# Ledger of designs, part 4: VHH binders against Profilin-1 (pfn-1)

Target 1, 132 residues: Profilin-1 (pfn-1), of Caenorhabditis elegans (q9xw16)
Amino acid sequence: MSGWNAYIDTMTAAAPSIKRCAIVGAADGSVWARTEADNVFKASEEELKTFVALFNDVTQVPAKGADIEGVHYVVPRTEESLIFGKKENTGFFAVKTKSAVLIAVYEGPNEVAAQVRKAVESMQTYLNNAGY
Below, E stands for the ipSAE of ESMFold2; O stands for the ipSAE of OpenDDE; V2 stands for 0.75 times the mean of E and O plus 0.25 times the DockQ between their complexes.

## First folded at step 3 (VHH)

Design a6 (from a5 with N111D; framework vhh_4orz_3)
Fold by ESMFold2-Fast, scan of step 3:
Structure a6 (fold): chain B 132 residues (1-132), chain A 123 residues (1-123)
Amino acid sequence: as target 1 above (132 residues)
Amino acid sequence: EVQLVESGGGLVQAGGSLRLFCAASGFTFSDYAMAWLRQAPGKRREWVALISTAGDTDYADSVKDRFTISRDNAKNTVSLQMNSLKPEDTAIYFCAAEYSLDWGESTYDYDYWGQGTQVTVSS
């Protein structure tokens, strides 16, 4: 059990449509915490290193999209500390803090994406205020 | 005033092709991702294709390899090339634009919608 798993639990409780999520290091994509067991977040270390590097210049992301767990997502447009992607009835939200990147993969119609974004951005604000 | 106007629908035989167009006005087109959705008789609206502000694309499995979405920012248009049409593709096709993720009831709904264009594929 890590202390960081409590933040995973907080996000998934706030947005039940989150199927898998993780908190990773912003510098290297190292996993600090992730969902486990039947909801295990399966991104490789190489994929996560590539993914967190996208935050170095988010303006390039809509041209290429983003890959998470071997799935390609279209990133519709850029926002400074937010990358989000769409694929049919699934998607993700990823936000960068000072030291971490939070990634949440969800499933459901577009109407449920609002809860997922809110949960992820609320946690981003909390961790930034705590110095992380 | 914001408008999305679809055109290019019609009646076509199975195996045929159609090209749909969506003309956008009243907003900065190049800032918006564009999508095509369809609604078959008696069914809910379903997503068909998406194109980002910079041209990356994705497709529903049911239309993959048959449909191609493209955009022309100079003309403020998005188009959908539909090949190898099947009777199951019969639907009203809508274009939609997405920019903002506002808090509230739903932040992932499309910001703007067209009125749709009918596509009918005969057996």
Scores: ipSAE 0.177, ipTM 0.559, lowest interface PAE 3.8, mean pLDDT 84

Design a7 (from o46 with R27F E31D; framework vhh_4orz_3)
Fold by OpenDDE, second read of step 4:
Structure a7 (fold): chain B 132 residues (1-132), chain A 123 residues (1-123)
Amino acid sequence: as target 1 above (132 residues)
Amino acid sequence: EVQLVESGGGLVQAGGSLRLFCAASGFTFSDYAMAWLRQAPGKRREWVALISTAGDTDYADSVKDRFTISRDNAKNTVSLQMNSLKPEDTAIYFCAKDYFESGWDTLSSYDYWGQGTQVTVSS
């Protein structure tokens, strides 16, 4: 287990509604860590490459949505370092750090989204402060 | 003051069509995703459709391929075209504004909705 797996565990512990989670390279979408076993994060390399590139111009993302693990999510809106999407009772939060993108896919009603966002943004802040 | 006013509801036979409208005011409409929700008698309010600020759309499985959500940012309106209506679609339909502030708290994704418009589909 790499050191990055600990951050996966931290996020999933902070937000139980997170079903799958990954930390990937912001430049190329390479997987640094991900949930495994029964909750394997299964986004392809191609998808992740495309996904992380969305952060190059987040203003365009609501027009086209985002694909994760073969699922297309509507992106209601974006922020500078935040992309989130929704699909019925599921969704995702993705935040960009200096060198990484944190992706959390969650399942549950809208009320759980706040906790998921808090989890990933907390990690974002931590990693940014750590230089990552 | 945020205002959402729904219209277009009514009584229709199964298989029929309706088009709902929502007029929005009191906020920068183009900055927010919009949704349609519905609440049937004795049931919880449920999500029906979502449209992003730029027009990407998603639908509940129960209405997919039958309903179409659209928006006109120039007119501050969102619409719901409902085709092939079923008795199960009977509900009060609400136009909902997506919540948009930095820092999600305990608030739901939708912070405002109108008084709703009644849709009744007879069998």
Scores: ipSAE 0.340, ipTM 0.702, lowest interface PAE 1.3, mean pLDDT 90
Fold by ESMFold2-Fast, scan of step 3:
Structure a7 (fold): chain B 132 residues (1-132), chain A 123 residues (1-123)
Amino acid sequence: as target 1 above (132 residues)
Amino acid sequence: EVQLVESGGGLVQAGGSLRLFCAASGFTFSDYAMAWLRQAPGKRREWVALISTAGDTDYADSVKDRFTISRDNAKNTVSLQMNSLKPEDTAIYFCAKDYFESGWDTLSSYDYWGQGTQVTVSS
């Protein structure tokens, strides 16, 4: 309904190893768009509110980790406007723009993680340039 | 320049305990996440435990509640405490620096593996 579904489609087309993803509001974690049906992104509203608040100080995140869809991920280190985590064969990348947070959960070998990171960072750049 | 040296392996009876150590040199230890992986004969290499730069930890389901990973930044050491050992834990154990390469531009199943230390659990 928000018109943001096209950006979800763009990200998943760019990196097919993305299993689930969402675009949420940076201030409150409200869902703007998410993958649906067999690929539904399952995070609760309270989990997303907690998750986007991590971007207030990403340097604290490696001490606590991050929870997405009820799964705890170790965040190995921090980078500006980027939180990422790993758990065996699963991982995620999350990037913050001016108004949004993009979250992509993927499965696969280490090589596909690089493709997923590039896809979310490309979308981050696009949305920032578009004023979001 | 980067070196990882594992130690502490040995032969132990089922139900026993061992503590593995990894001594790191040639890099700023506190800037990198550290991991333990293992490989049994005829098996693929598998991840065992991970510790972040600031101490958050995760474990493979097969070792959860039995193994504890820790780090000592003053001594440039990561350790793996292994309790309630089972014959299935028999493997060469490897220490890995920063499980993924910096920048995530090139990801590999290897990031600075040491020589490993043999753990053999009998009976």
Scores: ipSAE 0.359, ipTM 0.664, lowest interface PAE 2.0, mean pLDDT 83

Design a9 (from a1 with A97K; framework vhh_4orz_3; at its last look DockQ between E and O 0.75; V2 from the best seeds 0.00; counts 0 for: pae E 5.7 > 2, unsure alone 64.4 < 65)
Fold by ESMFold2-Fast, scan of step 3:
Order: sequence, then structure tokens, then C-alpha cells
Structure a9 (fold): chain B 132 residues (1-132), chain A 124 residues (1-124)
Amino acid sequence: as target 1 above (132 residues)
Amino acid sequence: EVQLVESGGGLVQAGGSLRLFCAASGFTFSDYAMAWLRQAPGKRREWVALISTAGDTDYADSVKDRFTISRDNAKNTVSLQMNSLKPEDTAIYFCAKDYGSWFDESLTYEYDYWGQGTQVTVSS
């Protein structure tokens, strides 16, 4: 199996509406794995470093929103260890584990978003239990 | 308990402006994101604008650069300023409260406690 790419494959199999996703280091935003080819996750190193730092104080995020792949998302409100954003018919879910941040960008209505949220939260639980 | 009361609709000529208001009561207004949605004759409800708990905003492409959503937490109100109105903007406009569980797959809607709505008619 391909290291961290196996977890990307697991998430996208569980929620096919995930268009792009990545697993990045919680401390620095370094990419551990991401979707490739036609679904390549395009966020810059600078953007990812800024993004993972949002988890240091999620209460400030709804005032600023969040930027992923150069796209600004409204963050309606925050939950502990979960940041999610909405932009018309697209959105994202990001969850923090001990060592990683999982980011999934999706497209579709909120019924689809529920499936994506379940996929990333399931992976968050798995990685936390595995010590990551 | 929860009430959302929309007002400000009416008949306007194409190119005109209207400002819609939503008066909220029965919940802690500042804890919830608020949205405006609309339903045109013969169509499904569609999302128009969203404002976060702290004031960041987003808009549907069809209304971007023409509409502005705002909130006043001291007055428990959400407003929608509509400029450069088109006949295609004719719809009943609804104020909506974030459900608090947008992403529950059992939901058939993403917002709860929609108001009665206010009719906007744009003449050509």
C-alpha cells in the first residue's frame, strides 16, 4: 500500500463527493498525502501553514473565514477540533488529530456534506486511536 | 419559541433596490450563523447569502456584487440589501437560522426555523 495515500483512498471511497483532500502535519502544514491528477489538492505551503495555525484558537475563525486553494470560505461557527466552511455549492471539512490535520473539499448539497463530515471524523478517530 | 419575521418586500422596477429585514427572537442570536434563501415561482428554494456568527459573508453567484447581507447582534436582526434588481429576483425571500447540525445526513434541509417569508416582485 502507499503510506499515507491509503488513508486518502479510504476517505474518498467512503465519500465519493470529496473532490480534493489532504493529510498535513498539524505543527507546520507539511503535506503527508493528497489527492493527485485531475483532483490535485492545490494549496501552497504558506496557505497550509496559515490554515493549520487556525486550530490554535478556533474561536477566532468565524470572524475571518478560511482560505483553501486560494478560495475564501465562510466558517459559520466552529467546533472543537473541527473547522468547516461553505461557499455556494462547495465546502470543506478539516479536523485536527494529535499530529495531523485532515482537509476535505467537496462539492454538492448539504446531504452530501454530511457524508463527507462522517468520512473525515471517522478517519480523525482512527488516527487518534493509532497515536497520530 | 423561535421566531423569524421577515419584512421589507414589495413591488419594484428592474434596476431598483429593496432592503429586507429579519427580526429574530427565542434564541441566542449571536450564537448562530444566519442565511437568506429564496423561492421563485415554480422553483425550489435556493440559497442567496450567508453571514457567520462574527460577520464574514458569502453569496450565491447569481446575486454576488448586487446583494449585501449584514447583522446587528444588539437588535437581533439580519438584513439583505438588494441592488440592481432583475425580474429573475422575483421570489419569496426567507430568513433562516443555522440548524446547528447542517451535516446530519438525515436532514432534508440545512437550516431550521425559517420565517414566513416576504414577497419581492421585480417588474420588467
Scores: ipSAE 0.388, ipTM 0.668, lowest interface PAE 1.9, mean pLDDT 83
Fold by ESMFold2, look of step 5:
Structure a9 (fold): chain B 132 residues (1-132), chain A 124 residues (1-124)
Amino acid sequence: as target 1 above (132 residues)
Amino acid sequence: EVQLVESGGGLVQAGGSLRLFCAASGFTFSDYAMAWLRQAPGKRREWVALISTAGDTDYADSVKDRFTISRDNAKNTVSLQMNSLKPEDTAIYFCAKDYGSWFDESLTYEYDYWGQGTQVTVSS
């Protein structure tokens, strides 16, 4: 997914605190692109299938949290197309587009988390407008 | 005005137990995750435990299996049950409100606290 890798690069450049991220299919969790090499995003397709299904009813997620890359995150709250997870001084933002889920895992305090959210939501808007 | 008032601290022998309470006001309590933080003499404030709006929890490695965070949305309180206390748990403990509003363009830290904290002292 060479073309999709450009979107990975765009998000990581916009928010350098992103340590790992991926673009996966919303229906099945298939990986369209992910960070590689030093920062490989290690979630399996089976784990990602479970993860993207959380968007079927985001209001239930705070009761059970969310797991990605074998890490359990507390989900303080959600929005219709956004799941925000926290684990100590790390976290993730995941947003859903028409066809995909964007997942960004970051390290740092809330100051850097705001950049991460802005990066993924900007890409969410772009992909939705492009029909994805 | 957001207010968080911690209580329940005191002097306790090593191996003992203590329960801290935090009374919250000035915001819609059930809409926010809550946390406990602590600060030992000469150390930076550190995170201890977090509880989501719907009750999912997480703990710092140093307190896992010994501390339990809980919340009562009807009373606007969050509690920390501390078991098997050690001298290293000696600290001022602070209740903290996590953000329930999503990030906006303003700078926001992960946790806020407004109280004086409650002192926990564990004797060897």
Scores: ipSAE 0.136, ipTM 0.538, lowest interface PAE 5.7, mean pLDDT 84
Fold by OpenDDE, second read of step 4:
Structure a9 (fold): chain B 132 residues (1-132), chain A 124 residues (1-124)
Amino acid sequence: as target 1 above (132 residues)
Amino acid sequence: EVQLVESGGGLVQAGGSLRLFCAASGFTFSDYAMAWLRQAPGKRREWVALISTAGDTDYADSVKDRFTISRDNAKNTVSLQMNSLKPEDTAIYFCAKDYGSWFDESLTYEYDYWGQGTQVTVSS
């Protein structure tokens, strides 16, 4: 396992409601690490390429939504480095670092979203401080 | 002060239609996603439909292809067109505002405001 897999483990441990998680290159959507086995992150390379490109203009994302693993999510709002999607009893948080995009897909009631957000944002901060 | 006022509910026979309206005030309406929630007697409040600031929509599986959420940012309104209504759709329907401070770690709820609701009763 690469060093990036450890960060996947850290996020999933911090937020058990995360079902699938990935760290991808911000420039091209290449997968650096992802959840495996029973919780394999299934987004295609092409889909991830499109997804990371959303960060080029986050202001347009609420109009289009976001697709992850073939599932369409409504994006209520965005921030410069954060895309948040919602679907019935599921959602995702995606944050952008200097060179990566962290994606966490979660399942459960709304109450779990806060923990997922914290986990992803914490990792975002860590990676940014590390120069990634 | 944030205000959400629902209207349009009533009694309808199964297979019928209703259109709910929500008038919003007290905040910059266009900056927030809006939703419809419903709560049936003895059941927890559940999500029905969501509309982004820019009009992208999603629906609960139970209402998909039957309900349509829409918004008019010029009028500060959100609506819910309900077709092919079923007895299971009987509930109080609430217009809900997405919370703005969603980066606040203390926030655990999806919505920070909703109205008093409008009763929808579907008879068999």
Scores: ipSAE 0.390, ipTM 0.740, lowest interface PAE 1.2, mean pLDDT 90
ESMFold2 (binder alone), look of step 5: mean pLDDT 79; pTM 0.791
OpenDDE, look of step 5: ipSAE 0.350; ipTM 0.714

Design b1 (from o1 with D31R; framework vhh_4orz_3)
Fold by ESMFold2-Fast, scan of step 3:
Structure b1 (fold): chain B 132 residues (1-132), chain A 123 residues (1-123)
Amino acid sequence: as target 1 above (132 residues)
Amino acid sequence: EVQLVESGGGLVQAGGSLRLFCAASGFTFSRYAMAWLRQAPGKRREWVALITSGGSTDYADSVKDRFTISRDNAKNTVSLQMNSLKPEDTAIYFCAAGYPPPLPPSSTEYDYWGQGTQVTVSS
């Protein structure tokens, strides 16, 4: 229903190894758009509110890790607008824009992770340039 | 009761300035993107400016570098500073609220609308 679904489609087309993804509000973690059907991103409203608050001080995140869809990820390090994590053969990249947080969950080896990171960072740049 | 109440419209000569205000009540203002749209006589409604809940701004090409949108979450107010006004800026200006913000900026996809305020720019 929202025009934000077009941006979900763009990210998944750019990196087919993305299993689930969402665009959420940076202020409160409200879902603007997410993958649907068999690939539904199912993080709770409460979990997303907690997750986006991590961007208020990313330096604290590696000590505790991060939770997405009820899965606890080890976060080895962070950058100012980037949190990423690993658990076995799964991982995520989350980037903050001016008003949104993009979250992409993937499965696969490190070569796949590099492709997913590039797709998410490209969308981050696009949305920042669009004022979002 | 949700309300968006515009003020600050009026008559101004070309090259002049006006500041429009929109006072919001009845919803959680800080979560909503706020926008200004306008409708000139005989034309379709068009989007002018948008400010997101996080404070990011965007502008239509026709007003970029002349207009500035801002918000005050403590006062539940959004404003539009209009500089270097042209006769072509003559229109009814509407305040609108959307959550989430529409993409691309829409002339129709908002949750709440104000009544509008007339801006007339004389040559």
Scores: ipSAE 0.024, ipTM 0.371, lowest interface PAE 5.4, mean pLDDT 88

Design b10 (from o1 with S53W; framework vhh_4orz_3; at its last look DockQ between E and O 0.10; V2 from the best seeds 0.00; counts 0 for: pae E 8.9 > 2, placed apart)
Fold by ESMFold2-Fast, scan of step 3:
Structure b10 (fold): chain B 132 residues (1-132), chain A 123 residues (1-123)
Amino acid sequence: as target 1 above (132 residues)
Amino acid sequence: EVQLVESGGGLVQAGGSLRLFCAASGFTFSDYAMAWLRQAPGKRREWVALITWGGSTDYADSVKDRFTISRDNAKNTVSLQMNSLKPEDTAIYFCAAGYPPPLPPSSTEYDYWGQGTQVTVSS
């Protein structure tokens, strides 16, 4: 397994409501690590390349939404390095660092959404401080 | 070929100071976290300090406030300033490189290792 798998494990331990997650390259959407087996993150290479390109101009994303794992999410707003979406009782948070994009898909009420956001933002801060 | 070459070890009296150096070659230094680990006689290797490419540092509780790790990315070097040395700091000190930075920082799972340099602290 790659050393990035430890980062996946850390995020899922911090927010058990994460159903699937991945760490991908910011430039090309290449998968560095993802959840596996029964929780496998299923996005295609083409979808991830399209998704990470959204960070080139996040202001356009609320008008169009975002697709992850073939599911279209409504994106209510964005921040400079944060895209999040909702679809009924499911959602995602995606944060960009210098070199990576962290994507976490979750299921549950607003309380678990807040926990998932904290987990991905904590990892974003850690990676930015590490130079990634 | 990958090389990590340590220097600066030696014999010092308790309360003294030493500075260890590690020269890295044969890999792209800019992506790697650098660390110092030590192995006391008859014991397993123990993590001492870590510095990421961006300069974030972390230390084992046993050396916190006494040791300082630093790196020079232009020269591909990492150093460990050791102050207020104690007899229990006696060990072979190893330079190590890891990508990504090991998580947790205290992990002993590194990609590349130096041969080690002996530090002996007399009481």
Scores: ipSAE 0.235, ipTM 0.582, lowest interface PAE 3.1, mean pLDDT 89
Fold by ESMFold2, look of step 5:
Structure b10 (fold): chain B 132 residues (1-132), chain A 123 residues (1-123)
Amino acid sequence: as target 1 above (132 residues)
Amino acid sequence: EVQLVESGGGLVQAGGSLRLFCAASGFTFSDYAMAWLRQAPGKRREWVALITWGGSTDYADSVKDRFTISRDNAKNTVSLQMNSLKPEDTAIYFCAAGYPPPLPPSSTEYDYWGQGTQVTVSS
C-alpha cells in the first residue's frame, strides 16, 4: 500500500489542481490508494464498483453521466480508456489501466484540465507498462 | 545509447557529508523513476533511495532522514545528498533508472544502470 501512495503523490505533484484522487481496482473498485487528510477521496465501495464498470462500455457513459463522491457529472467526452466528467468549475478524469482505474478530481478553469489529463495519462502509460 | 554516469564519490570522515550526481542521456528522463543503490564488498546490492518522475521519494530505513534524493528533469540529473555519514555507508553507489519503478521500491530490478562511484567513509 505504501508503494501505491507514492503514485498518488506523483499525480498530485504533477497537477496541483487535483483536489482528490484515487487508484482503485478495475475489477471491483477496491481502493488501493487515495488522497487523505483535508482532501480525502470519499467515494463509497458501492459507488466505486459502479464507476469502474463504466469502462466495460464507455460509449454508453455520455448519455447517462457518471457519479463519484455522490456528485453527478456530465460526461462530454470518453475515449477507449478515459472518461472526462464536468460539473460547474470542477471535473474529473478517470483512466483505466490493465488492473486499475485512476481517478483525479480537480477544480479550476479549462487550462488546468489539460494538466490533469496529462498527469493521469502519464501514470496510465507508466502502470500499463509495469503490467498493472 | 542509454548512459547513466555517476560522480561525486570520494573519501570522507565519519559524520561528514557528500553529494552524488548522476547524469542521464539516451532516454526520456522525465518518464523514469530514478534510484540510488549501493554495494559494499562481499555484500548484495541494496536499494538506498528512489524518486518517481513526479518527485515522490522513498528511502531505505538505514538512510532515512540522513540522505535526500532529488532530480532535475530539465538537466536530466538526479542527486543524492548524504549527511551524517557512517563507516557502514561505505560502498559503490549506482544510479539506476526504472520504467516503471519496481514495486515495492526496495526491488533491485531496474532497466538501466550506471557504472558506480566509490564512497568511502573513514572512522
Scores: ipSAE 0.012, ipTM 0.221, lowest interface PAE 8.9, mean pLDDT 85
Fold by OpenDDE, look of step 5:
Structure b10 (fold): chain B 132 residues (1-132), chain A 123 residues (1-123)
Amino acid sequence: as target 1 above (132 residues)
Amino acid sequence: EVQLVESGGGLVQAGGSLRLFCAASGFTFSDYAMAWLRQAPGKRREWVALITWGGSTDYADSVKDRFTISRDNAKNTVSLQMNSLKPEDTAIYFCAAGYPPPLPPSSTEYDYWGQGTQVTVSS
């Protein structure tokens, strides 16, 4: 297994509401690691390439929304290195590091979103400090 | 062929200093986090220090402020400056490489290992 799977496991353990998770290259959307088995992260390469490119200009994302795994999410707002979306009782958080984008798709009431955000931002901080 | 070769170990009196070196070859050194671990007689291998590709460092509490890890990507080397050595620092010291950086930092899971170098601190 890729060593990046440990990062996936850490995020999913920190936020049980995370259903699927992936770590991808910020430059091209290449998949470094993702949840597997019953919770396979299913975004295509083309979709991920498009998604990571959103971070080139996050200010436009709220107007367009974001697609992950063939699902269109409404993006209420963005931050410089953070894109989050919602659809009914599901949503996602995506954070960007120097070299990677961490994506967590979650399911549950709005209250679980805070825990998911914390999980991905914690990992973001860790990776940034490590130079990734 | 991947190789990690440690050097610089030896016998030193308590309060003394040693500098360990590790020469790496056979892989893209700059992509890997480098670490030092140690194993004392009858004890489990324990993590000592880590330096990531970005130059970030971390240390076990037992060696913090006494040991310093550094790397030279141009020479494919990692070093461990050990000051204020104590008898409890006696162990075989291993150089290790991992990609991505181990998680948590105190992990003993690495991709490549050296054969180790003996460090003995006498009281």
Scores: ipSAE 0.274, ipTM 0.646, lowest interface PAE 1.8, mean pLDDT 93
OpenDDE, second read of step 4: ipSAE 0.265; ipTM 0.643
ESMFold2 (binder alone), look of step 5: mean pLDDT 84; pTM 0.850

Design b11 (from o1 with S53Y; framework vhh_4orz_3)
Fold by ESMFold2-Fast, scan of step 3:
Structure b11 (fold): chain B 132 residues (1-132), chain A 123 residues (1-123)
Amino acid sequence: as target 1 above (132 residues)
Amino acid sequence: EVQLVESGGGLVQAGGSLRLFCAASGFTFSDYAMAWLRQAPGKRREWVALITYGGSTDYADSVKDRFTISRDNAKNTVSLQMNSLKPEDTAIYFCAAGYPPPLPPSSTEYDYWGQGTQVTVSS
């Protein structure tokens, strides 16, 4: 069992509205850990490789949006290490660390989105401080 | 074959100092977080200190400002400098390695463990 699964568990415990999430390699989108079973994160290797490449120039992302699990999300704006999107009552937050990209898909209103963002950014800070 | 071998334990008087060493082999040491945990007589295993591959450190509240963890990637060693020792520090001290580091650091879910070294602090 992957030690990275503990980080998935920590994020989902901090923000229960996270429906699916993953930790992937920043260089290639390789999956280090993801939610499984009843809430499996379904993105393909090709989709994740494309997604992590968006962090090479986040300023281009709002014009074209982003695809996660075959769902096209509108990306209203980006920050240097943060991409987030919305589609109806669902959304995602993705943050880049030194070695990883954390992706969390959630459902719910703005109050829920704020909690999910906080959980993902907290984990980003922890991993960066740990050298990942 | 993965090995973690602790050394440097012994008997000291309260207020004294000891330096523990852990020699690692059989894995890519520089990629792993290294930690020290201890088990006192009749108690559960307790996390003491963590150092990440990048050199960031973290400590249990009970040892902050008294203990210092460090690593030498060229020699594949991690060490624990223990100052101002108290009778409550008496325990078997274990070296552990994790990739990635456990979250929280106080978790006992490390990938590799040493056999332990005894530290006894007399009053």
Scores: ipSAE 0.016, ipTM 0.260, lowest interface PAE 6.5, mean pLDDT 86

Design b12 (from o1 with S56D; framework vhh_4orz_3)
Fold by ESMFold2-Fast, scan of step 3:
Structure b12 (fold): chain B 132 residues (1-132), chain A 123 residues (1-123)
Amino acid sequence: as target 1 above (132 residues)
Amino acid sequence: EVQLVESGGGLVQAGGSLRLFCAASGFTFSDYAMAWLRQAPGKRREWVALITSGGDTDYADSVKDRFTISRDNAKNTVSLQMNSLKPEDTAIYFCAAGYPPPLPPSSTEYDYWGQGTQVTVSS
């Protein structure tokens, strides 16, 4: 548990536009680490279980959208290990590794979305290489 | 009940080689990143090498190309092969385990530590 917080800190330092983020188990959506206090990631365990199951068939996601923290996001397209969406001035990137799903919620214009995606994908690569 | 027990330390001449071993018990070894750190006389503890659960390795610049870290999950051991030893490699060498691997790897935020084994390199 405790050691995963350093991963959250690394992602938020790499992309300061990340408002809230979490690392959750890919099989069950269990939270390994998340932003806390004033930036607490507010997804329920049931919502996260539903969310990680989207990675079983990402091709269905654009038709349905995705729910994070009780907010319904439009998902314009997906890649095999990547789901991303937008809702007004908020957006998210979520990537799947062998054992985890990384979720980052950001606020701001499209210019910051590229930084957030890069941070999440860099962490995805690191975790996959580490065996997670 | 978690234990990390180092062995293989000793006195060796500059240019020589030494192999350190660490035997682990009391936790699911294969899930943990394993590392070697050292503390030289009068200095702070510094990271030397890391091997992740997935088998990726990383090394401090000072030991790169001279040291090799490896693990044997069937025996719950991690080892450090030290070649071309220099007097500045003299230190107490510690085995450490982290889950997840500390980020950065040079962090001293490991979950479990051995007691250390002395390596002395004479000129």
Scores: ipSAE 0.229, ipTM 0.556, lowest interface PAE 3.2, mean pLDDT 89
Fold by OpenDDE, second read of step 4:
Structure b12 (fold): chain B 132 residues (1-132), chain A 123 residues (1-123)
Amino acid sequence: as target 1 above (132 residues)
Amino acid sequence: EVQLVESGGGLVQAGGSLRLFCAASGFTFSDYAMAWLRQAPGKRREWVALITSGGDTDYADSVKDRFTISRDNAKNTVSLQMNSLKPEDTAIYFCAAGYPPPLPPSSTEYDYWGQGTQVTVSS
């Protein structure tokens, strides 16, 4: 699944505030692609398995928050296929496609969140149209 | 064994039409994006059209509104209907398969390739 790295690159290029991101299987949290090197996405398989399961009932996520890479985020907003988490000047957007979950962890002021969301949702749309 | 076999190429006059076919085997066809690319003599291989596993299509500007790509997952085939052909469309046309879908759509990187079929458009 090395080709999935291109999607990682596309998202990070579209939103420079993204520090780390990953594409994982929606069913089991298996990692298909992730940022590497200095910006390695560090979530464990067990954590990702738990995380992707949050999409089974997103309405409960704001009450308990979400954990990514050992960091606990408050979740101000969820939608049917979107989870938005925040912690201080960091946050994440996670969106679900037919078969994948895209996770982007960002750092910056609140103003950067819109660009990060756009990047992830754009990829979500592309993958959905592609049947993934 | 993975196979992509093109057919339908040939000689046609400008303004004419051809329909190319590609028969795939040896992989889960329905999971793959399929594409047509072409290579003219002395030129680089260029992307022509893409159809995703979900049925979404995209085309190079040079062929938009003239070419139509389609797929039949039941038959493991992809087709390229070429209308209003021009001499500059002369090339070897290749069928290609990619998983995941190539990004950007104009990418020439695919996992599997056919042997190609010659299309010649005379003026």
Scores: ipSAE 0.167, ipTM 0.602, lowest interface PAE 2.0, mean pLDDT 93

